# VH-VL binders against q9ffu6r31to139, part 1

Scores and structures below are computed, not measured.

Target 1, 109 residues: q9ffu6r31to139
Amino acid sequence: SSLIGHESEFKMLQHQLRGVFTVVDDCSFRVSRFDMLSGSEVHWWGAMSSDFDNMTNDGFVISDQKLNQTFKNSSFIVRLLGNVTWDKLGVVSVWDLPTASDFGHVLLS
Unless a header shows other numbers, all headers, positions and changes below count from the first letter of the chain; antibody chains are not in Kabat numbers.
F, E and O stand for the ipSAE by ESMFold2-Fast, ESMFold2 and OpenDDE, each averaged over both directions (binder to target, target to binder). V2 = 0.75 x the mean of E and O + 0.25 x the DockQ between their complexes.
[cut] marks letters that were taken out.

## First folded at step 1 (VH-VL)

Design F01 (framework fv_faricimab_arm2)
Fold by ESMFold2-Fast, scan of step 1:
Structure F01 (fold): chain C 109 residues (1-109), chain A 120 residues (1-120), chain B 108 residues (1-108)
Amino acid sequence: as target 1 above (109 residues)
Amino acid sequence: QVQLVQSGAEVKKPGASVKVSCKASGYTFTGYYMHWVRQAPGQGLEWMGWINPNSGGTNYAQKFQGRVTMTRDTSISTAYMELSRLRSDDTAVYYCARGYEFWSGYFDYWGQGTMVTVSS
Amino acid sequence: SYVLTQPPSVSVAPGQTARITCGGNNIGSKSVHWYQQKPGQAPVLVVYYDSDRPSGIPERFSGSNSGNTATLTISRVEAGDEADYYCQVWDSSSDHYVFGGGTKLTVL
């Protein structure tokens, strides 16, 4: 994917979310120096478009790795689910599923 | 080894522009953000902005918006900071500094500094 | 805009421990970096990401960050540690890099 090597910062909306997103290969991305206050059930969430009014309806879980704790200055690799490819993603969000809340996101285009 | 070498001292009149250069060596120039930080005599450090040498993208501190321009030339691994409409309170040492990543916030290598004196 | 507050000066005897504070609202939720600057020289990174040290920086330098205060601790202080020390954070709300006002460390 042409996105390999893409790097951007998360736009913080809530829960003190910060960090940098880097596309590592066709199946994974890295988050670096990741900060987040714990939520209810936080997921890696993605959507084709960056239409934020429709993120709940158009979005989907992109990884089995849950964000189930408070993070302080953490760095780790996140593997995409097998049916998820970079050409299907315009946005990646840190999404609290029960509250339908975007803690922050990165744009991929 | 990583080195950042800056251009020499400048003396300018109020209203003029100054362009400071910062030549990088010892690492992949496009892999790290370049920040500019200044320090007036006897005063503290003040962040001015950064440039992503890979994309040419920039982010300037609000105080300098409209007066500062940051550019780079990847063929010679050199970053530039141009400050226009100089005032006497722009007298300072200007540093370039390498950021590990744009958000990471620390500057691991610094240039030696360029003294810019603005006087009439 | 986000503000970091440092004491203007700290004095310590050789061999003792110096503590330089950096105050900021909820600074414990941010990553704090520390720079040492000697007269006529460029700043040198001495502690990054609250508590990590670059290669070449002595173990005597350490850091902590919680609540509203970050602290740079220099143990077994030497005369060569006399310098100005600056704390620094990235403020995501403004996308700015903020420095404290600096602390002059004097070794008596």
Scores: ipSAE 0.007, ipTM 0.576, lowest interface PAE 12.6, mean pLDDT 86

Design F02 (framework fv_faricimab_arm2)
Fold by ESMFold2-Fast, scan of step 1:
Structure F02 (fold): chain C 109 residues (1-109), chain A 121 residues (1-121), chain B 108 residues (1-108)
Amino acid sequence: as target 1 above (109 residues)
Amino acid sequence: QVQLVQSGAEVKKPGASVKVSCKASGYTFTGYYMHWVRQAPGQGLEWMGWINPNSGGTNYAQKFQGRVTMTRDTSISTAYMELSRLRSDDTAVYYCARGLRYFEWLPFDYWGQGTMVTVSS
Amino acid sequence: SYVLTQPPSVSVAPGQTARITCGGNNIGSKSVHWYQQKPGQAPVLVVYYDSDRPSGIPERFSGSNSGNTATLTISRVEAGDEADYYCQVWDSSSDHYVFGGGTKLTVL
């Protein structure tokens, strides 16, 4: 993927979300300096665009890793689910499913 | 804990309609799609369609188009599947099952206990 | 419409390895999920996205998917593994989930 090596900062909307997003390979990304206050059921979420209607109606889970704790200055690798490819993603969001809330996101183009 | 509890067994005559309910608890009802799957006696699983409880949007398998209607009531966290113009080959156990929001390639992680619908004269 | 083919039955001795196949044209390009169904019970998800396991499913259950065949592998088989097993994919061409016909696993 042409996105390998892409790096950007999360836009914080709520829950003190901060971090640097880096595309590692075709199947994974790294987050570093990652901060987040715990939510209800937080997921790695993908969509083509970051508007709320697209996120809620056309967004989808991109990783089986749940963000089920508070994070402070954390770094780790996140593996994409089987049919998720970078070509399907314009946005990667930290999304709280029960509250339909975007804690923050990165844009991929 | 997540639970999907379905309505009880039904016996119907050919030409009748049946409406099966699936009451969800233990999670945010509007955050997950509800799928309907049936299984005729001694046969395999057959996907019928899904409903998005948040929007009320639906997607039905072509085989059931025009005969199936999926609805929900968010105030009681209950999904419904109504099948009309019943035939004897509609005799099956009908399951509801939870999928993550938005549909493609997502697995069904929790299932209702099933509702036996018998269609006979 | 897309078709998934499973053998109707597989027999295995206790403690041995069972392999249940799911054939489909270019299935290696799709994500395969596997369900276990015991008599009189609803299906239970045992493997998803080809090879991942839900919490609570033992490591004896694993999966693979390449070319035209996906495989559910159950190592160190126990009597309690007797069940019907179904594979499943999403077919984007028809906008439809497809199940295989099911495989009855017998532990002798």
Scores: ipSAE 0.006, ipTM 0.579, lowest interface PAE 12.4, mean pLDDT 87

Design F03 (framework fv_faricimab_arm2)
Fold by ESMFold2-Fast, scan of step 1:
Structure F03 (fold): chain C 109 residues (1-109), chain A 121 residues (1-121), chain B 108 residues (1-108)
Amino acid sequence: as target 1 above (109 residues)
Amino acid sequence: QVQLVQSGAEVKKPGASVKVSCKASGYTFTGYYMHWVRQAPGQGLEWMGWINPNSGGTNYAQKFQGRVTMTRDTSISTAYMELSRLRSDDTAVYYCARDRYYYGTGSFDYWGQGTMVTVSS
Amino acid sequence: SYVLTQPPSVSVAPGQTARITCGGNNIGSKSVHWYQQKPGQAPVLVVYYDSDRPSGIPERFSGSNSGNTATLTISRVEAGDEADYYCQVWDSSSDHYVFGGGTKLTVL
């Protein structure tokens, strides 16, 4: 994928979400310097655009890793679900599903 | 239940190599990084590196770069740590430990029982 | 390289509170994990991400982390808490894990 090596900083919207996002390969990305306060049921969430309507109506879980704790300056690899490819993603969000809240996101275009 | 079972104690001469195994069960082996940590007699814990069992990618502590090799065999859910050109100060208990984060670097939530490696003439 | 400093030993009477410190430059910006190791045994994770506790670890174990010092607190100390305690962080700038030198807790 042409996105391999792409690096961007998360746009913080709430829950002190910070971090650097790096596309590692066709199936994974790295998150570094990751900060987040705990939410209700937080997921790695993907959509074609960051508009709230698109995120809510057409967004989907992109990884089975649960963001079920507070994070401070953490680094880890996130593996995409087998049916998820970079061409399906315009945005990667840290999304709290029960509250329909975008804690922050990175744009991939 | 998660278990990490390591190979038995080894006695080696200086200059030899040792390969310690760590067999995982009770979880998805490829989903969690495996770390290697050693402890010399009466000394503290020393991180050696990790392997991503899914990709085979590794990250070694600077001190061991060039002497350590970490590998895995996904068909038997086993990780390996090979240390070459052994010196007497490599005498230690070697542990494998699972990273708590799914495909990431966090705390080490499960540890193997340890493998004593003695390097002596 | 990043360094974590622990006192070599701490002594406490049964039923009292033990506090084990872990010093590091700006450690409050990092996530600190704590391990208990009894003689002849593998380490056991007792506190992770500064203050979270794994299932099965007594509520007497707690942690905090701010500024340049993280602290493991063990309340109502029991004889069975005698062990070496190690702090640990992931240093993202070097992509390396760092352990403190360990603290031997003796229950008097």
Scores: ipSAE 0.008, ipTM 0.596, lowest interface PAE 12.3, mean pLDDT 88

Design F04 (framework fv_faricimab_arm2)
Fold by ESMFold2-Fast, scan of step 1:
Structure F04 (fold): chain C 109 residues (1-109), chain A 121 residues (1-121), chain B 108 residues (1-108)
Amino acid sequence: as target 1 above (109 residues)
Amino acid sequence: QVQLVQSGAEVKKPGASVKVSCKASGYTFTGYYMHWVRQAPGQGLEWMGWINPNSGGTNYAQKFQGRVTMTRDTSISTAYMELSRLRSDDTAVYYCARSRGYSTGWYFDYWGQGTMVTVSS
Amino acid sequence: SYVLTQPPSVSVAPGQTARITCGGNNIGSKSVHWYQQKPGQAPVLVVYYDSDRPSGIPERFSGSNSGNTATLTISRVEAGDEADYYCQVWDSSSDHYVFGGGTKLTVL
């Protein structure tokens, strides 16, 4: 993927979300300096476009890793689900499913 | 290996326009955003805006909206910044600087040498 | 209209530690980058994402960011470190890049 090596910051919307997003390979990304206050059921969420009015219906879980805690200056690798590819993603969001809330996101060119 | 080379110093009268160039080399020009930052004599750095060389899309600081125009020519890997209706307080060194292909939150890793623009009557 | 506040000047003796602060409302929720500028020269990135260093920048340069204050720390200061230092963030509310007013570091 042409996105390998892409780096950007999360746009913070709520829950003090911050961090640096880096595409590592075709199957994973790294998150560094990651801060987040705990939510209800927070997931790595993705969609083709940044139409946030339709993220609940048009979006989907991109990793089986759950964000079940408060994070402080954390760094880790996130593995994409087998059916997820970078060419199908325009946005990656830290998404709280029960509240349908975007805590923050990165846009993928 | 990455290099940003800017055009030479300019002296302009109030009301004139100036167009500064920034020629990129040593990397894929369309893979990085180009920003323009100015610095008045003895003053700090002030961000003016960016251009995405791939799409030609721009985002200007509100203070410069209506007076600044940023363009690029991908065939010669050159970005341009034109400032119109010049005033004496536009006297400054104008820098180009690049950021990664996503413009939000990123740092400026390489800077041009700067172009002094003097506006005097 | 997000504002970053830096002290205008900091003086330090050679071999001592200089600390340059960058104040901003809830700046700990943002990523801070630091630039060094010597007279007549373009700025040079010395610290990015609060605490990371580019290749070629000595380990003497470090950074931190929490609450309302980010700090650039230069240990074992050398005469060649004399410069203006600027902090910088991206402000999501206005979608623009904000610089601090700069701090002149004098080594005497």
Scores: ipSAE 0.007, ipTM 0.598, lowest interface PAE 12.6, mean pLDDT 87

Design F05 (framework fv_faricimab_arm2)
Fold by ESMFold2-Fast, scan of step 1:
Structure F05 (fold): chain C 109 residues (1-109), chain A 121 residues (1-121), chain B 108 residues (1-108)
Amino acid sequence: as target 1 above (109 residues)
Amino acid sequence: QVQLVQSGAEVKKPGASVKVSCKASGYTFTGYYMHWVRQAPGQGLEWMGWINPNSGGTNYAQKFQGRVTMTRDTSISTAYMELSRLRSDDTAVYYCARVGWGSYRYAFDIWGQGTMVTVSS
Amino acid sequence: SYVLTQPPSVSVAPGQTARITCGGNNIGSKSVHWYQQKPGQAPVLVVYYDSDRPSGIPERFSGSNSGNTATLTISRVEAGDEADYYCQVWDSSSDHYVFGGGTKLTVL
């Protein structure tokens, strides 16, 4: 993937979301200096487009890992689901599924 | 069509509280953050904070922390901004404005008409 | 706290090009939005994400953003463009929305 090594900061919308996003390989990314206040049921969410309508209607879970706690200056690797590839992703969001809320995201274009 | 309609002008005494409403129509109320921005006579725009109408979560500008409370009622698509312990320098037009995801992220794409709040003794 | 600096006023003749600047430390790493406000009216978004225009805004309005300066450019200025113009960014470090002080555009 041409995205390997790509690095950017999450854009904060709510829940004190902070962090640096780094594409590690074809099937994983690293999150570092990660801060987040707990939500209802927070997931790693992705879409081809960052358009609001597409995030709500065409977004999808990109990892089995749930963000079910408060995070303070955390660093960890997130593994993509087997059918998710970087060419299918224009945005990665920290998404609270029950409330359909974007806590923050990073753009991959 | 997308509209934000605010409550009418208020005149308050110093020390009182004011609660301004903002009724949304023409879009999914819970899909967009609602912000409050004020403007004192002859002055610039000053951001006060936001509420996520879906979760009820809020973030307030440091200057207003402890005096402002933002709430919403999803059953009537209405957001509220209450400012307490009013002083004369709180005299301003108070706007609600929509910020959303997608192309308009972090931009105020739709504004209410404004509510004049006058604080005088 | 993040600060945006605008000139208080800019004057331009009809038909000429007006340029309104917005200064901020490393503002080129942020997305800048611009608002037009006429007396007694609510602000109107005229340029978003540095250079994009909302539907209904004339193509005479454009923007740029690099380094420490963002610029709103209004070409072929008309009398109806006379207004106050505000730049705005979202500051991710504080999760705050910051407005510039505003620029009064006078068409002479």
Scores: ipSAE 0.006, ipTM 0.581, lowest interface PAE 11.8, mean pLDDT 86

Design F06 (framework fv_faricimab_arm2)
Fold by ESMFold2-Fast, scan of step 1:
Structure F06 (fold): chain C 109 residues (1-109), chain A 119 residues (1-119), chain B 108 residues (1-108)
Amino acid sequence: as target 1 above (109 residues)
Amino acid sequence: QVQLVQSGAEVKKPGASVKVSCKASGYTFTGYYMHWVRQAPGQGLEWMGWINPNSGGTNYAQKFQGRVTMTRDTSISTAYMELSRLRSDDTAVYYCARGKYWGSYFDYWGQGTMVTVSS
Amino acid sequence: SYVLTQPPSVSVAPGQTARITCGGNNIGSKSVHWYQQKPGQAPVLVVYYDSDRPSGIPERFSGSNSGNTATLTISRVEAGDEADYYCQVWDSSSDHYVFGGGTKLTVL
């Protein structure tokens, strides 16, 4: 993918979300310096754009990795689900599903 | 062993352009963003923008949009900052500084280049 | 645009503790970096990501960040600590770096 090596900071919207996002390969990304306060049911979430309607109606889970805890200055690799490819994503969000809330996101363009 | 070495002092007339260089050594030049920061005499630090030496992509502070151009030459590990249509209030020391990520700290700085704009 | 506020000057006696504040709306949700600048020299990173120190920076330099105020703390101050100190954040909403106005630390 042309996105391999892409780096950006998460745009913080709520829950003290901070971190640096790096595309590692076709199947994974790295998150470093990651901070997040606990939500209700938080997911790694993908969509084509960051607007609320697209995130809510056309967004989808991109990893089975758990975000059901508080993170402080954490660094780890996130594996994409087998049906997810970078060309399907304009946005990677930290999304709280029950509250339909975007804690923060990175843009992939 | 990381070093950022900038070009020497410049004196310019109002309306002229100045191009400051920053030569990097001791690390992989394309692996880090290069930022430009200026400081007018007796004043504070002001961020001007960054260039990604790998892609050539840039992001300029709104105040300098349309007057600043940041470029790089990967063959000689050198970044450039050109400021056009100079005014007397552009008199400042101009620094290059290295950052790993978009929101990260600047861990190494060039020695600074004094640009004096006077009529 | 996002603004960081620092006191213009702070004076402290040798051996005492200096505290330099950096005020910003909800700054505790951002990562704060601190630079030391001596006359005629380039800035030097002394604290990054609120509280981490680069190698070579003595342990008496520390930082904190919560609510609307970040603080650089210099304990057991020495004459060689006299300098201007600047706080810095990345404002993700505007995609800009913002510096505080700087604080001149005088050791008397």
Scores: ipSAE 0.007, ipTM 0.598, lowest interface PAE 13.6, mean pLDDT 88

Design F07 (framework fv_faricimab_arm2)
Fold by ESMFold2-Fast, scan of step 1:
Structure F07 (fold): chain C 109 residues (1-109), chain A 123 residues (1-123), chain B 108 residues (1-108)
Amino acid sequence: as target 1 above (109 residues)
Amino acid sequence: QVQLVQSGAEVKKPGASVKVSCKASGYTFTGYYMHWVRQAPGQGLEWMGWINPNSGGTNYAQKFQGRVTMTRDTSISTAYMELSRLRSDDTAVYYCARGPRYYYGSGYYFDYWGQGTMVTVSS
Amino acid sequence: SYVLTQPPSVSVAPGQTARITCGGNNIGSKSVHWYQQKPGQAPVLVVYYDSDRPSGIPERFSGSNSGNTATLTISRVEAGDEADYYCQVWDSSSDHYVFGGGTKLTVL
């Protein structure tokens, strides 16, 4: 994927979300210096664009890895689901499903 | 109302191939992944693979790689699973099952299942 | 190859609470889903995302997932709950959907 090596910081909207996002390969990304306060049911979420209606109605889970606790300055690799490819993503969000809330996101062009 | 309706029971000889169909209704067929799961008599559930009905892309469990082929026909909202070079230990009920794509509720689960197709492999 | 371990059987009296465990290495970092299967029937999703219930599934069904063990809890058990129960996760390292071996719940 042309996005391999892409690096950006999360835009913080709520829950003190911080971090650096890096596309590692066709199947994974890394997050570094990751901070987040616990939500209700938080997921790695993807959509074609970051507008609220698109994220809510056309967004989908991009990793089965749970964000089920508070994170402080954490670094780890996130594996994409086998059905997810970078060409289908315009945005990666830290998304709380029950509240339909975007804690923060990165844009992938 | 979501429904997955599968083709009828099959009896095959060792070495033959079987092709099971799964007709979807009550939802947008191309919006959800279709999975195939089998269960030998008295045994547990075993995942075989999935197909993306929108793209035709597939992902097969390593155990079935080279023997299984999953396809779909979007004009009739039907998914197919073909298993070749059948052995007696392929005797099982084969299920199609819907996976989520754009639904609240995260994770990889199967919310609707077909009724199952019994495939018996014997001489 | 990721493996999920379930006890082969659990027995409970009507009205009591049944607990069915699903063991897996660091399973608390994964999402666990549970299926009920009655003889001759297709599986039915009863709990997903560790603890959520599909529409139509009674509140008696609940789940938890922490550390190396996920648990399906069925309170006030009824004769109609007698079935095989399977846990399931997606394993990111292999990109596979993994089922536990199943637990036969007997209501006596």
Scores: ipSAE 0.006, ipTM 0.589, lowest interface PAE 12.2, mean pLDDT 87

Design F08 (framework fv_faricimab_arm2)
Fold by ESMFold2-Fast, scan of step 1:
Structure F08 (fold): chain C 109 residues (1-109), chain A 119 residues (1-119), chain B 108 residues (1-108)
Amino acid sequence: as target 1 above (109 residues)
Amino acid sequence: QVQLVQSGAEVKKPGASVKVSCKASGYTFTGYYMHWVRQAPGQGLEWMGWINPNSGGTNYAQKFQGRVTMTRDTSISTAYMELSRLRSDDTAVYYCARHLYRGWYFDLWGQGTMVTVSS
Amino acid sequence: SYVLTQPPSVSVAPGQTARITCGGNNIGSKSVHWYQQKPGQAPVLVVYYDSDRPSGIPERFSGSNSGNTATLTISRVEAGDEADYYCQVWDSSSDHYVFGGGTKLTVL
């Protein structure tokens, strides 16, 4: 993917979400300096665009990694689910599923 | 020893071009982006652009587009910054600096090259 | 174009705490890096990603970043801390690197 090496900062919307997002390879991304206050059921979430309707109706879980705790200054690699490819994604969000809330996101376009 | 060593001071006339070099040693040259940042006497730091030594890809600050060219030679681990059509307000110390990925910090800086533009 | 604002100067007595601010629209959503520059020398990274320190930088140097203001804090200030300090962020929308105007720290 042409996105390999792409980096951006998360746009913070709520829950003190912060971090740097880096595309590592076709199957993974790195998150560094990651801060997040715990939510209800938070997921690594992907969609083609960041508007609420697209995120809620066409968005999907992109990783099995659980975001089930408070994070402070954390760094780790996130592996994409096997059927997820970067060309299917315009946005990567930290998404609280029960509340339909975007804690923050990065744009890939 | 990880370091960036720049070429020596230059004195140029208005309208001339200057080409500053930055030689990397002690690390994999193609593994890090190389940036150029300048500083006019008594003024702050001003970002000019970057080159990816691996691909040769570049990104220049809008202010310098059309006048700046960044290149590299991987066989000698050296990056270059050429600024053309020099004006007196281009008088500055020019620094090279590296970072690993976009959005990161500059962890290693060259010693700086003073470029004086005067008639 | 993104703009960072720093006070041009800050004065502090030896042994006290200096605070240097860096203002920017929603800067708390960005990562802030801080550089120290002494006369005739290249800048030196002293704080990165808001609050981390490179090896060799004393623990007296710390940082924070929230809302519209990032702050470099230097505790137990020493005469050798006199320098210009610059904050820096990455504007991801343009892939541009933005520096603040710099703050001259004077230790009286």
Scores: ipSAE 0.006, ipTM 0.573, lowest interface PAE 15.1, mean pLDDT 87

Design F09 (framework fv_faricimab_arm2)
Fold by ESMFold2-Fast, scan of step 1:
Structure F09 (fold): chain C 109 residues (1-109), chain A 121 residues (1-121), chain B 108 residues (1-108)
Amino acid sequence: as target 1 above (109 residues)
Amino acid sequence: QVQLVQSGAEVKKPGASVKVSCKASGYTFTDYYMHWVRQAPGQGLEWMGWINPNSGGTNYAQKFQGRVTMTRDTSISTAYMELSRLRSDDTAVYYCARDEYYGSDYYFDYWGQGTMVTVSS
Amino acid sequence: SYVLTQPPSVSVAPGQTARITCGGNNIGSKSVHWYQQKPGQAPVLVVYDDSDRPSGIPERFSGSNSGNTATLTISRVEAGDEADYYCQVWDSSSDHYVFGGGTKLTVL
């Protein structure tokens, strides 16, 4: 993928979400200096387009790894679900599913 | 050059609604939060809320919940603040101000010129 | 809700140093920003992130922040510095922005 090696900072919206997003390979990304306050049921969420008004309907879970805790200056690898490819992603969001809330996101296209 | 240009002064009756606009230029509209701040005559600055022009997401100060609505139109780089059920104590200058949301610290680097809203019978 | 406290007024003679305080519980753990407002005008950012200055703001303006008090310091005060000054923080616990009540600086 042409995105391998791409880095960007999360755009913070709420819950003190901060961090650096790096595309590592075709099936994973790294987050570093990652901060987040706990939410209700927080997921790695993605959508093909950056139409944030339709993220609930157009978006989907992109990883089995859940964000079920408070994070402080954390660094870790997140693996994409087998059916998810970078070609399907224009945006990656830290998404609280029950409240339909975007804690913050990165744009890929 | 960054500019935020607001709509002109409004005079409204109690119970009416007012919608103030803030047109941005000189930067990428979707990369900055837009805040609304008001100031009653002789009083201090009061934060009303923000809108993320990229997502349309909003966060309103508790005092204005249920009466304020913030929206934007990305095609014309314009943010809007609508305040309903106006009272005489809503008489104030209303400002828009931008805030860069990348990183950890947020400050309002550019402000609109202000819109005077007068509520009187 | 988080509260910022400023003195209502500060008076200083030309050429002297003005100090405007902004009190808040554990404010030293937050980033403090300062705005200058002259009559009939929109506020102007004069200090951000505790101690940084925007381009165009004179070196006479400086800031500090530790413990429960942030301070805006204006050295060699000029008549043109007469204005209202507001401190501001983002309160992460409520996801809200908070302004102090403002301080009127009078240059006598």
Scores: ipSAE 0.006, ipTM 0.568, lowest interface PAE 13.1, mean pLDDT 86

Design F11 (framework fv_faricimab_arm2)
Fold by ESMFold2-Fast, scan of step 1:
Structure F11 (fold): chain C 109 residues (1-109), chain A 120 residues (1-120), chain B 108 residues (1-108)
Amino acid sequence: as target 1 above (109 residues)
Amino acid sequence: QVQLVQSGAEVKKPGASVKVSCKASGYTFTDYYMHWVRQAPGQGLEWMGWINPNSGGTNYAQKFQGRVTMTRDTSISTAYMELSRLRSDDTAVYYCARDYGDYEYYFDYWGQGTMVTVSS
Amino acid sequence: SYVLTQPPSVSVAPGQTARITCGGNNIGSKSVHWYQQKPGQAPVLVVYDDSDRPSGIPERFSGSNSGNTATLTISRVEAGDEADYYCQVWDSSSDHYVFGGGTKLTVL
């Protein structure tokens, strides 16, 4: 993917979300200096654009690694589900599914 | 109670650099992105970029890439915008503005503006 | 790049209704925000998310957004409403903040 090596910071909207996002390979990304207050049922979420309608109607879970805790300055690799490819994503969000809330996101080229 | 207070007017020669400051008060400085928007005399508003005060991460409009640098000092709740290699068409009022919104973003508070005049 | 189009000027008599338009391709799918700028002053947010008002903005200010046109409506216009008005959207695909060219509202 042309996105390998892409690095950006999360745009924080709520839950004190912080961190640096890096595309590692075709199947994974790294988050570093990751902070997040726990939500209801938070997921790694993907969509083509970050507007509310696209996120809620056409968004989807991109990893089985749920964000089910508070994170404090954490660094780890997130693996994409086998059917997810970077060309299907314009945005990666930290998304609280029951409340339809975007805690924050990164935009992809 | 939220206030953004900017540094005073500057007069610069072509080729020089200018650094404008924006001091925030009345809220937690690191919780909101800070933007810079400029306005040439008699012209409209033009977005320049943002800084995340928590991390120092930035995103610049393509037009200003390579000439603009945005920084911050969290100990004094102050954001900075430095524009280099100044041209006469950089003469403008420069504003800082606080980012707000859940999905589609807008500016809820603005600094008073800093007039930068570039002339020989 | 995404472009917003505003008429350069609109004139109304006091007490009448002013309508300021903001044109953009499929702008109804975006949220439009409006700023008022008086001479020598910083912009002030008057309408956000198409139709919501910040605290302190009178109910005379309202907004709508549908199809290719968003509109700022100012009812019972007062002399103090004379200003430049700017629409703004966020382009989610690029994280770019787009302003319209501005509309000068003249009362009388």
Scores: ipSAE 0.007, ipTM 0.576, lowest interface PAE 12.1, mean pLDDT 88

